VH-VL binders against Peptidoglycan editing factor PgeF (pgeF). Designs and how they scored, part 35

Target 1, 264 residues: Peptidoglycan editing factor PgeF (pgeF), of Synechocystis sp. (p74606)
Amino acid sequence: MTMGDDLWGWQNINGSPYLTCALLAPWPHAFFTRAFYPQLPEQLITYLDPQGKAFRVKQVHGDVTLTATEIGQTPLAPDSTHPPADGIISDAPHQGVWVASADCTPVLIGDLIGKRVAAIHAGWRGTKARIVPKTIDKFLALGSELKDLRVALGPAIAGEVYQVDPWVALEVGQSVQAVQKLATEEQQWDHLSTMVNPPVLPDAEPEKYRLDVRRINQLQLLELGFAQEQIAVAPHCTFQMEELFFSYRRTHTKEVQWSGIVSY
Below, E stands for the ipSAE of ESMFold2; O stands for the ipSAE of ESMFold2 at other seeds; V2 stands for 0.75 times the mean of E and O plus 0.25 times the DockQ between their complexes.

## First folded at step 16 (VH-VL; framework fv_canakinumab)

Design f1 (from y4 with heavy chain G106D; at its last look DockQ between E and O 0.49; V2 from the best seeds 0.00; counts 0 for: pae O 8.2 > 2)
Fold by ESMFold2, look of step 16:
Structure f1 (fold): chain C 264 residues (1-264), chain A 125 residues (1-125), chain B 107 residues (1-107)
Amino acid sequence: as target 1 above (264 residues)
Amino acid sequence: QVQLVESGGGVVQPGRSLRLSCAASGFTFSYYGMHWVRQAPGKGLEWVAIIWYDGDNEYYADSVKGRFTISRDNSKNTLYLQMNGLRAEDTAVYYCARDLTYDTSDYWYEGMDVWGQGTLVTVSS
Amino acid sequence: EIVLTQSPDFQSVTPKEKVTITCRASQSIGTSLHWYQQKPDQSPKLLIKWASQSISGVPSRFSGSGSGTDFTLTINSLEAEDAAAYYCHQTYRLPHTFGPGTKVDIK
C-alpha cells in the first residue's frame, strides 16, 4: 500500500499546531511549527516524553551523523554548547533526537525492531553529500535491518518554489547514483527532468531551475532498497505556509522550528 | 562556472587609500557570505574580514579594524574592501573568497570553498 | 587570538609515500579547523572542513583527524600534483586565524 498525504496528521498543544506521521506512530515524535518558537528541544521534549533527555547538535550543513553517546565525546562547535553535525541516532531508551529547520528537510527515522531513532537536517548541501544514505549505513552498522526502518521527510521548501542555480540542481541530482552513472551531463539533465515526479523542474527565468530536495532524498532511499511504503514525504512547504513555518528563503532570518523523535 | 575576480590593487604611498573590488559570477551572490584574505609576499595567509550575505554583519581582524571597511552591492554581484590609512605591513596579495554556505547563516564561518585569483597591493614610499 | 602552529615547516617526499602534517592550536578549538592546499602561484583550495569532514571533488587520499588542540592532515599515497603549501585554519573564534603553512615538495 502506498502512503501519501493521509499519513500526516495535525495535532495541537494549547492551540499550537504540530505534525505527526503515521509511519512513526510507535515513537513519540513531532514536526513542530513556528508556534512553538522560541522553545528549545530541552523544553519541547516534555510534550513527547517527560522522562526524555534531549540531544541536539550545531548544524553545519554537512554529512555527519552522531550517536547520542558520540555527542558527549565530540568537541563543541564555536560559541556553542553542542558539537557540529547534522544528524543524530539514539543509542538508549528515552533519548530525544532533534534538528532545527527553516526550509531544509527535517528527516525522522525509526527502527521498528532495533529501537533506534534518528533526526537529520538535510539541506541541499547535506543531500548532495548523501547524509541520509550515510545515516542509513550507520543504522546498518549498528545492527539495524533496512526492512525495519521507517523514514519521514518533514516540512521543507517545496520544489515548486525552490529556485536554484543550474549547478546546484545538477550536483544535488548527481547524488542519486543512477544519475551519476550516466555518461553525459545531457543524459543526467534529461533523467532528472523527465522521470516520474521529477526532482528538477523548469523555472520561468532562463538559466534557473527548481529543485525538490525532498524528492532527491526519497530517490536516494529508494535506490538503497527502501520500499515506497517505508518512506513518507510531507507535502507541506515552509516557504508558502508562512503562518505555520519559518522560512530562511522568505525572510533571511535565523528563526527555526524543531523536529524530534524519542526512542523507547 | 563559479568565479571570483579581484581588481583595484596597485602601488600606493603610506597613508593613502585604495578600494578593492571582487566581481562574482556563476552563482547567486546574494546568498553567500564573503571574506577577504591576504598574503604578504613569501608569507602565509591572513584572514582580513567577513561580511554576511545581505551586508548587515561584518567583522574584521584586529590589524585592520577601523581602517578597512568590507561592503557589498548585491545588485552588482560585487564585494568591496575600502582600505584607508595604508601601511607597509598591508602589502599583500588580497583574495576574495566565498563562505561555504548557501542561502543560510548557520556556521557560514566554517570555510572558503571558492577563491579569486588575487590582486596585489604594494604600500611603499 | 588563537595561534595555530604547523609542523613540519617543509618536507620533501617521495611519490606514493604517506604525508602527515600537524596543526596545533593555542587553546582548544573543538573541531573548528579546516585545511587548505595552495599550489605555487595559485589561490588556496579547501580540502577538509571541521577537522575530518570530506569536501566534494577532493581526492579521497586526503583525510583529516584530530580535535581540541592537535590536528593532522594526511595524504595517503602522495601524487606529483600534491606539491603545495598546506594551511590549517580555525573558525572557533573571531578573528579567524591560519597556521603558518607546511610546504610539501616531491622528491
Scores: ipSAE 0.013, ipTM 0.487, lowest interface PAE 8.0, mean pLDDT 89
Fold by ESMFold2 at other seeds, look of step 16:
Structure f1 (fold): chain C 264 residues (1-264), chain A 125 residues (1-125), chain B 107 residues (1-107)
Amino acid sequence: as target 1 above (264 residues)
Amino acid sequence: QVQLVESGGGVVQPGRSLRLSCAASGFTFSYYGMHWVRQAPGKGLEWVAIIWYDGDNEYYADSVKGRFTISRDNSKNTLYLQMNGLRAEDTAVYYCARDLTYDTSDYWYEGMDVWGQGTLVTVSS
Amino acid sequence: EIVLTQSPDFQSVTPKEKVTITCRASQSIGTSLHWYQQKPDQSPKLLIKWASQSISGVPSRFSGSGSGTDFTLTINSLEAEDAAAYYCHQTYRLPHTFGPGTKVDIK
């Protein structure tokens, strides 16, 4: 993760900062900050591609990724003008795919050769359900090759401050197949807490743990066969960096920042 | 170990008020949405209200809107139902229930996986 | 508000036989339908979520199917302990609503 820190750059529009990742340089993209609230993807896309069309979904913390075409074919979510899903893959040029976050991991993906892009909302439920691997499978089914994919895991709540119940930490950890295959829960806990850059950290409260959801998603990608240089993990914590990001865990308010990437 | 226990039921006259409590234990209460559901004697289930995990949003069935208030105190792991202007039709066993939804406001509700034993409210003259 | 109806109101069934309970919504609700069991003098228990998804600890003889407006709960081989009332529940729109219930007894 430390060498990947050079991949992250701050940009500015009229005094409002946003973050970009060098792995995704071929595509217009951004991890926007709170400074852009209350702008929506339909407005934000004009900063990235004035002729682009914004696509978004009603995020339900699930494991479904839709293509832009499938969005128009999927029934709307309850109380929403958007279909339920937590990821979007482009299927034509000039499509911006967007996810909202306030602690959950925004994941942006580009295909250097196939030109498809994706945005994924990966909270702990979606991570447990392996939404990122399932989205990679969908890229492959559409003709992409693993070696051509570049993945950026954006600003999210850091493991060092994300207190969770033990069952959450364990069940999310078990989404890593190397962990799942261990014979006992004691072995699983030990593995999750003692590996390099452990995704599960101790908490001062004995019945609690701290969970690094970005690290779990990174581990899932590595087990699929991604090389480390294909994956960038933002070091930015939405909880701790209050000047830059909304955090639901910090304020218990519903404001979000948006992250998006545009196909060409 | 996961448990919900309702209390505060009793017999009251029409027009009066009553406050129900639901004590939660064995899980992190502040991560979950909570419901009240009631069941009149010999009748089916009727959804009453929901409150989000952080206490900021609540919704009510039309039959109780304006009279009942759902609230929670996450520091005490307790859910409440303040029932004002009680009517004979409010006579029921009141259950509190945990929603499977975890710490989100834009999430699909996926059912109530933990229920209390219920507390009886009887409204009669 | 979305109205749910259930059929039959009551069903008396021989042990080991198949039980089928239907639930119909007044409008399409996708798969936002859940099933509960309530045994006599007990609190409700979640059996099936999202029309067809299993719940940990619920016997595999319980299954659900359907989408849109028509849903089915199936008990493939009825056991004596399955005598209960069964309710469908929609979470597509607030206010959430329950069906009127189907009582299943052992013949």
Scores: ipSAE 0.012, ipTM 0.486, lowest interface PAE 8.2, mean pLDDT 89
ESMFold2 (binder alone), look of step 16: mean pLDDT 91; pTM 0.939

Design f2 (from y4 with heavy chain S105T G106D; at its last look DockQ between E and O 0.69; V2 from the best seeds 0.00; counts 0 for: pae E 8.7 > 2)
Fold by ESMFold2, look of step 16:
Structure f2 (fold): chain C 264 residues (1-264), chain A 125 residues (1-125), chain B 107 residues (1-107)
Amino acid sequence: as target 1 above (264 residues)
Amino acid sequence: QVQLVESGGGVVQPGRSLRLSCAASGFTFSYYGMHWVRQAPGKGLEWVAIIWYDGDNEYYADSVKGRFTISRDNSKNTLYLQMNGLRAEDTAVYYCARDLTYDTTDYWYEGMDVWGQGTLVTVSS
Amino acid sequence: EIVLTQSPDFQSVTPKEKVTITCRASQSIGTSLHWYQQKPDQSPKLLIKWASQSISGVPSRFSGSGSGTDFTLTINSLEAEDAAAYYCHQTYRLPHTFGPGTKVDIK
């Protein structure tokens, strides 16, 4: 019997499906689908916690994570009513933290003991810049312990279909410390392509590769000392599952789905 | 490798037109926004125009609006600048440049990481 | 239109010394400021993005800082090949604008 394959559950409200993860069962949370468009976090939080307040940021594909308090203290992003960041950590009960995605990885985190939660937008740029490890460092600085954290990597574009230029695949791969330490690019490519469940795959087009950004984020977490049972990786591909998800790579349009988690 | 090459510059009389081309190679052209930037002799850099990856969104500096048209042909990996009604003050080296922004749902301008060698346009009688 | 000013206009510096170039915006632009180097008869080269973020292939002696209206480019230990013009560039609001440039020469 395989236990890891049943961590992901489909839920339904009024005919609209959304996804939950068993590792995050203590917290109201969701990886919403396209069926909830055009609802925003301020509306969506009502399904999770009618008492909750929604927090979000202007995602800039960077490596900054803000606490809910810091959001009110941070200058606004260009042409936006929100501060620039790509992750949010709760710092009080009944705070919903939210990220938008359409191929980039939405990451939800809960602390079983410290009770704080986080949401992270991890595209290839943020993954290269190690936004997930930096957010874990922020949990630890706030008093969390690694063993108490539970991480869910939600629906995103799958490596099997995510064609990229070579420099993107290599630079994102170098965010894994075991890769970064290797002396030559040939060794780095070999490592990235030959490990179990490799994050870099060949492409039929010359001078192209395929990149599994969720797998890179998983590798970063494992190198920090997470046990495999602390990490859940959704098998869902936003590009391939057009009935359920928007995908920027598929349509080149700006529609997104939201993922969120509410502190207890 | 990654390269941008401008062409189409030359000496022209005031009021005439020129079309500049920028040939891209070594990267997936259709994933990037593209800019034109110019530099008059002995002067600093002046932003001219941007076009988004899909070719549907174009923005211009006030000094060229209504006279210049930026366009792209993603099937040919080529960026264009159609310059009409040229004036003496349009004399400059024209650079094409790649917007660092890549495959994103929001268009944030991250600066220009790849530049061509430039093509000289001289407007003189 | 957002005006950028740079200081100094020109500086002549002995090798290995620290170089500081400032850029001031006419209004707050957050961190939407980028730095370029242009050597004589060459195209500009991106050095720093978003005020302080590193660019692959740029020597570590180059660093940037600042937010809002005041920004600084620092060359920690000047090398001979760093003789160039340096431009700041804002992308907070269209039209995008460049500073007037700072020339750095070797003494």
Scores: ipSAE 0.012, ipTM 0.489, lowest interface PAE 8.7, mean pLDDT 90
Fold by ESMFold2 at other seeds, look of step 16:
Parts: C-alpha cells; structure tokens; sequence
Structure f2 (fold): chain C 264 residues (1-264), chain A 125 residues (1-125), chain B 107 residues (1-107)
C-alpha cells in the first residue's frame, strides 16, 4: 500500500525545512535538517511545544537508554554537561527527547496508550549492541504494550553509499538473531546479502561492503514482533542529500542535525 | 589483512630526538583514532598519546607532554611520533594501536583492537 | 588521572581451572574499561571491551563483568596458551591509563 514516502512529509518554519512522519502524528516531532544549525534542542523544542522541557544526553554510540528522571541521576560524561547514553524515554508530559545525527539513524518512538515517547541514536555500534530492542524492552518494563508502539527510523546514510570494512558489516548483521544463530559465517553472509531488501550490499572495491543500518534496525524490530505498519523507514540519505543534511561520512566535520519528539 | 607496522626505533643518547613511524594497511586509516603505547623492559603498558581520525586533536600522557608530538598523514596511511628531549625513562618498546572507534564524530574512545609489533627505543648514555 | 589497580599481581593456576582477575578504578568510570592479553614477547591483544562485550575471534572462555569502580576478567577454564599478562585499560577520561597487569602462569 505505501512506499515509505507516503508517510513522510516536509514542513517549513520560516523557510527552513524539516521532516515529519505520519506514523507519529499524535506527537509534536521533527527530524530537523541542517537549516536549523546551530540551534540546540533547548531552542528547537519551542517550535514543537513552547512549554516543553528538552532532554538530551552525551551520545557515546552505546546501548543505554535513560528515562528523563534517570538523566538527572546519572553522572555526567567526561568533559560534558550531559550524562552518557544514546536513547531517552519520557516519563512525564511535556518532555522533549532529542538525539543528534549526521549519518547515524535517529529513531523516534511513540506509545499511543502509555503516552511515553523516545528518541534513540542508532549508529552501527549501537545497532550491533541492539539499542533499539533494549529500548523496546524498557518500554515494556514500564507498562507499554508492543502493539501500541509506533517507530520512525529517520534520515541516515543509505546502505547503497555506506561503505564499510567487512568486520563491521558482519558484526552489525549478527545483531539480527536469525543471522546470529546460523552455523557458519558463510551462511550469515549469504543470508544478509540475498534476503529481500538486503542490509548488506556489494561494493565495487574488493574487501569492502555497503551496510544499511536502518534496514538492520527494521529487521530487529520485526523480530520483536512489530507489524510492518508500526514501522516507518525514511528513504532520505544524509550523505546524498547535501542541501538538506550534514553527513559525517561526506565531510568529516562535526555539524549535526537534531531529531526530537515531545510527550503529551 | 589489517596491519600496523612500526619503524624508526633505535639507540639514541639522552637529550636527542627520534621519529617513529607506523604504516597502516588493510583498513580505511582515516576513519580511526590512533594511539601510541609504550612498555619499558620488564614493565607494564603505559599509554603515551592519541590522535583523532582527522589529525586535528591530540592528547598526551603527562610524562611526555611538551617533548613528544603525535601526528598523522592520512594520504600516506601513516602515524608518527616525534620524540624530542629523550630521557633514559623513555626507553621502551613503542606500539602503535588502532582505536576501535570507527567513522564517528564521538569523542569517546573504545579499546585498541589492532596493534603493531612494536619498535624498540633505547635511550642510553 | 584515573588510577587502575589489579589483583592479584601473579597467579599460578592448574590447567582447566577458573581464573579471576580484578581491576579497581580510583573513581567511577561506568563501563569504559577494556581488557588485554599479552603473551611473552608478543603485542597486546584486545579481549573484552566496555567491561563485558565480546571481541570476535576471542575464545568464549574469556568474559568480563563490572561497572563503576570494580571490574573482573574471568577465564572459565584455563588453557596452556592463556599463560600471559592481563591488563585493564580505561577510556573514560584522558589521559587513558592501564592497570599494572596480572601475570597468569600454568602450574
């Protein structure tokens, strides 16, 4: 019925474009573009909820998700004013949860019934460590039900341009349980490269592969029991769409875009 | 295969200088932070310096600050350690090592997953 | 500077027995602690990252645990080839530091 693009809409604030997902329509949310740099979540939240409080963390490419309350209880990361984590779950109304990205996948989650929202930074390391499934487990532990969750995987570097070394492609692929339990690496490679919409693609350069991290995260969610209609995957590539997004792979510079969602 | 090869070690008098090189192959060098780690004969490991993937940030152990300079040339897949004002206490095998941190703007570092064979520096009068 | 200490300094252990090595940090470092093996006359080899995460190609008999200030490396059933020095290493703050090492010998 849909081709992914049907769920994704461009919006504008004063001529600056940002992206929204229909699956998350109940919540104020945005995948902001480079046009909003250098604004920070504390400023950006006013576009979404002028009374909201912004929550963010020092992203460390790990697998930890904190509640808004836990952020205040967690020691700060080295040389930072924020605690280390890569995901945030709201635990009260009017909390905006935010992640920065420049090629890594920003994941926004809403709970239609439990009202909790989350933002996750899912790069290849966090994806390997299964940060998204671990965050879903945390939703469930807090009383959410899987059928009520809606997940949007935002703009990130596309698999067709994300060249990686072989060990990266394999280790991230092994985070999919169906892959992990195959008896040999040859079977694992074959599965990852031949399934429908494969997450591992060939590269023209020998001894290189291309990796679709959004597809791996989608596979992890499907294994948890999500229906296809609960998951939206943005087709937008941060590397290829230079006018709209910063890309670490393209420029090797520190600029990022922010994505956030606000609880009600 | 992923490989790091140090060179440039030797015997040198106190107060003099030496430049170590580390040649990288089998991986995309410019995606990784790089370390120097040393080990005095019969002693444990001592971290010396780190340089970020792009060469723009470097940090040093207190014992070498102001005397040692870490640098890299990504076009040549080579890491360097310039060692000035050498002292007897700098006598060690020097290893270059790849930080497992990969293709990220994150300033946190992971463990060192690839090490060279080491090159011996002896400072003796 | 974050100081790491290790216990014991030395162990002589019968093959197939369990080896436990502890590392203690002078302040909380979360899970930013990694373990290395160094066999005689060889370069160090990464065994465990982030306190407990496995490394591809490392035998499953090696495992790590802990967070904060207290960390443990375990070799479940010692093999002859495991005779080596073992080092913990923190990456929580610069300057990075190593523990003093634990030597494990075969009895």
Amino acid sequence: as target 1 above (264 residues)
Amino acid sequence: QVQLVESGGGVVQPGRSLRLSCAASGFTFSYYGMHWVRQAPGKGLEWVAIIWYDGDNEYYADSVKGRFTISRDNSKNTLYLQMNGLRAEDTAVYYCARDLTYDTTDYWYEGMDVWGQGTLVTVSS
Amino acid sequence: EIVLTQSPDFQSVTPKEKVTITCRASQSIGTSLHWYQQKPDQSPKLLIKWASQSISGVPSRFSGSGSGTDFTLTINSLEAEDAAAYYCHQTYRLPHTFGPGTKVDIK
Scores: ipSAE 0.012, ipTM 0.513, lowest interface PAE 8.4, mean pLDDT 90
ESMFold2 (binder alone), look of step 16: mean pLDDT 91; pTM 0.942

Design f3 (from y4 with heavy chain D103W T104G G106D; at its last look DockQ between E and O 0.63; V2 from the best seeds 0.00; counts 0 for: pae E 6.3 > 2)
Fold by ESMFold2 at other seeds, look of step 16:
Structure f3 (fold): chain C 264 residues (1-264), chain A 125 residues (1-125), chain B 107 residues (1-107)
Amino acid sequence: as target 1 above (264 residues)
Amino acid sequence: QVQLVESGGGVVQPGRSLRLSCAASGFTFSYYGMHWVRQAPGKGLEWVAIIWYDGDNEYYADSVKGRFTISRDNSKNTLYLQMNGLRAEDTAVYYCARDLTYWGSDYWYEGMDVWGQGTLVTVSS
Amino acid sequence: EIVLTQSPDFQSVTPKEKVTITCRASQSIGTSLHWYQQKPDQSPKLLIKWASQSISGVPSRFSGSGSGTDFTLTINSLEAEDAAAYYCHQTYRLPHTFGPGTKVDIK
């Protein structure tokens, strides 16, 4: 399998590192690091496409994805100059779609044939609500075919360090249909903890678990019919890689990094 | 103006039921987890229950589990506490409180940043 | 299940003096500890979140510190309006719990 570190490349601009994914090579894209803070998508897009226009939303940990056109038609979120959503799909060339993160999974998607791109902010709440499958459904409704999609799950807090309450682990795990269909909660826990690359790991503290949100999103994509080769999962942990990424779990401060992809 | 307003308190006989309401305004109610916290006269704060933003998750203090039910109606911006089998030790001022939610956070409990004025429940003969 | 204790139970303090309130958890809770003020006849008000992080609109004389099991709320120069009860609150584990409170009075 060629996924993993072979697909992920470090790039530099003026000494500041950012990450790219080979599955998304047809599109200008980046998972930027903390080194680019406090630059915003309106500035960052110039590194990717000088002709590009940046689109972003007020992330609310929900399950809504808007097209670039719909952003202009959606009422603004409270205390924001942007509408509430957690994903964006392009609908014209030279549109950069962007999400911010500081532990939640940034997901970038490209359509090799239909030319649409997307950026999704997938935290545990959005993952429970299946924002990624809902965004894929939106691609299909717009005329995309599943075989043409390429998905990159970027740097996020790793399951090895993401301590959560039991109900969080179980309910996010139940967003995987194979888990939800099991007859008992005991069977659901067993499945989540014993499958290959389990998304739920034990914690030393009683009544705590560790949750791999990227793995859950990957499982949701596989259930939709994606081939393994269409999905890249970054091994990078925002909590553990302090010199490269902000992490809200680590500092409880509001700094973020941005990830974006530009349509052609 | 962000605010929470409790109602439904009063004097009730032991063993009876009472339903508290908390009306929310000035913010998007469905984005936030909500708590009930109580305070017996002259005593400290005691956490009672939480319900998450979409209404699908609730958790209770052991002292009320099985007797109290937290619920919410996001279409009415209202939080509820149904209290059954009331006992003298349930006498308290009951506060509703908003759990602080931060969009960049991977946490689900960030403290209670908005509180109502409280409503008094007295359980006595 | 996590028990929080506070010390002292009560302080009577001259204006402009420093007030120190401690909170101890029965097990490590990282920085999942928040502080509240409750003035007489009022609802509680959040002062400090995550052990040490400031809240908008709270005077800078309030600060918090600590991690693990030992936490401190400091009022650097007490003002008359600070006469209140102060509570620590943990969110590390459900059920969430409060400390028993520390009452601060103006001498």
Scores: ipSAE 0.192, ipTM 0.697, lowest interface PAE 5.7, mean pLDDT 91
Fold by ESMFold2, look of step 16:
Structure f3 (fold): chain C 264 residues (1-264), chain A 125 residues (1-125), chain B 107 residues (1-107)
Amino acid sequence: as target 1 above (264 residues)
Amino acid sequence: QVQLVESGGGVVQPGRSLRLSCAASGFTFSYYGMHWVRQAPGKGLEWVAIIWYDGDNEYYADSVKGRFTISRDNSKNTLYLQMNGLRAEDTAVYYCARDLTYWGSDYWYEGMDVWGQGTLVTVSS
Amino acid sequence: EIVLTQSPDFQSVTPKEKVTITCRASQSIGTSLHWYQQKPDQSPKLLIKWASQSISGVPSRFSGSGSGTDFTLTINSLEAEDAAAYYCHQTYRLPHTFGPGTKVDIK
């Protein structure tokens, strides 16, 4: 009975599974699994668009989204061949935009009319800093309309297992404006824990909470005026599904899976 | 040559104030959380404070809360510790340390991989 | 606040022998436990992070194990330069805390 399961489909390349979302059907896209490691976006894009060009950034858990053109204009991150950012928007056909994850939420976006696509890496830091709303603002500034956008929140660490310190849960929760506007922290905690499908869950260990980062991002999108039907949230947990996904929380090692979407 | 260099230690009387500085070089300072750790003569390590990479989140040991203020200036690559209401038990070598977790990581606190040489603070009458 | 205890307080060890240092937390901290070495008159040096993960540039004779409340640092074949104090450090919950230290001397 998990809502949203109808939107998510498993695909296969030579025995290696990857995930697609029905909301993004107009665009070649994938949430790849660990089975594709150590392949990089420059190789992975050939499964989606053999003529496509892959665009990547050095993810820094920030709130910056660059266009494909801006990537060539932005100084490289230290010790990297890529500029620092956590999101990419396409600005021409046949551009693949890619993010890596190992618990953080990979977000793929398509514009049905404007043809732009985006990939966003949204961990708790980027979510606190509202990277997804800021990327939506960038779509609008480029001429997109909100009603034409489709958003898929991919496999990530599930709220039911994502144990965090209290200040992390509260400050990420405050990135939802309805929460931030409440007069006291007591009211903010109450709201975050008692709403339908709460993003903050109790933990059996004292002074720990569980945080659903995908749910927070969903709430941020709903506040911007998205209809629920424009947003798909994957039920898949990178921590719990070891056979399919790497998880930094599980192993404290830096292997990742890639997610990407290609413009047409 | 990743380096941290503390300064500002000295001898002060009880109840007075002192400000420590920690100059960072050889790495991108604004990517990292930073700590102060102290060690009384002949004693073990005591964690004092942490400040997050962006300067917006700071936390203190109970022994110094309300008296000490950690801060940073990312434009100057400098970490600070303002110490007010100093007491004899604050006598220690004060180290600044870099948290291994850097700005681009969603990891929490991974230990302190770079330490300064320390600066001695002596609080005596 | 999470209290860390260490055992033993002090040990004097013949070179090439195995050294074992234990750290016990007052509550479960998962693997959020790190080990430091401090040689006489020097600043601390990170040896092990996340209970058992190696640090670049640290000799392979150093290893860590444990989870929950009980943790162990092992030096499999003590070298003369390993004479130092050793501290465990938890990062599970603010405020962070250190253990009281274990001094290791060479016989």
Scores: ipSAE 0.086, ipTM 0.639, lowest interface PAE 6.3, mean pLDDT 91
ESMFold2 (binder alone), look of step 16: mean pLDDT 92; pTM 0.942

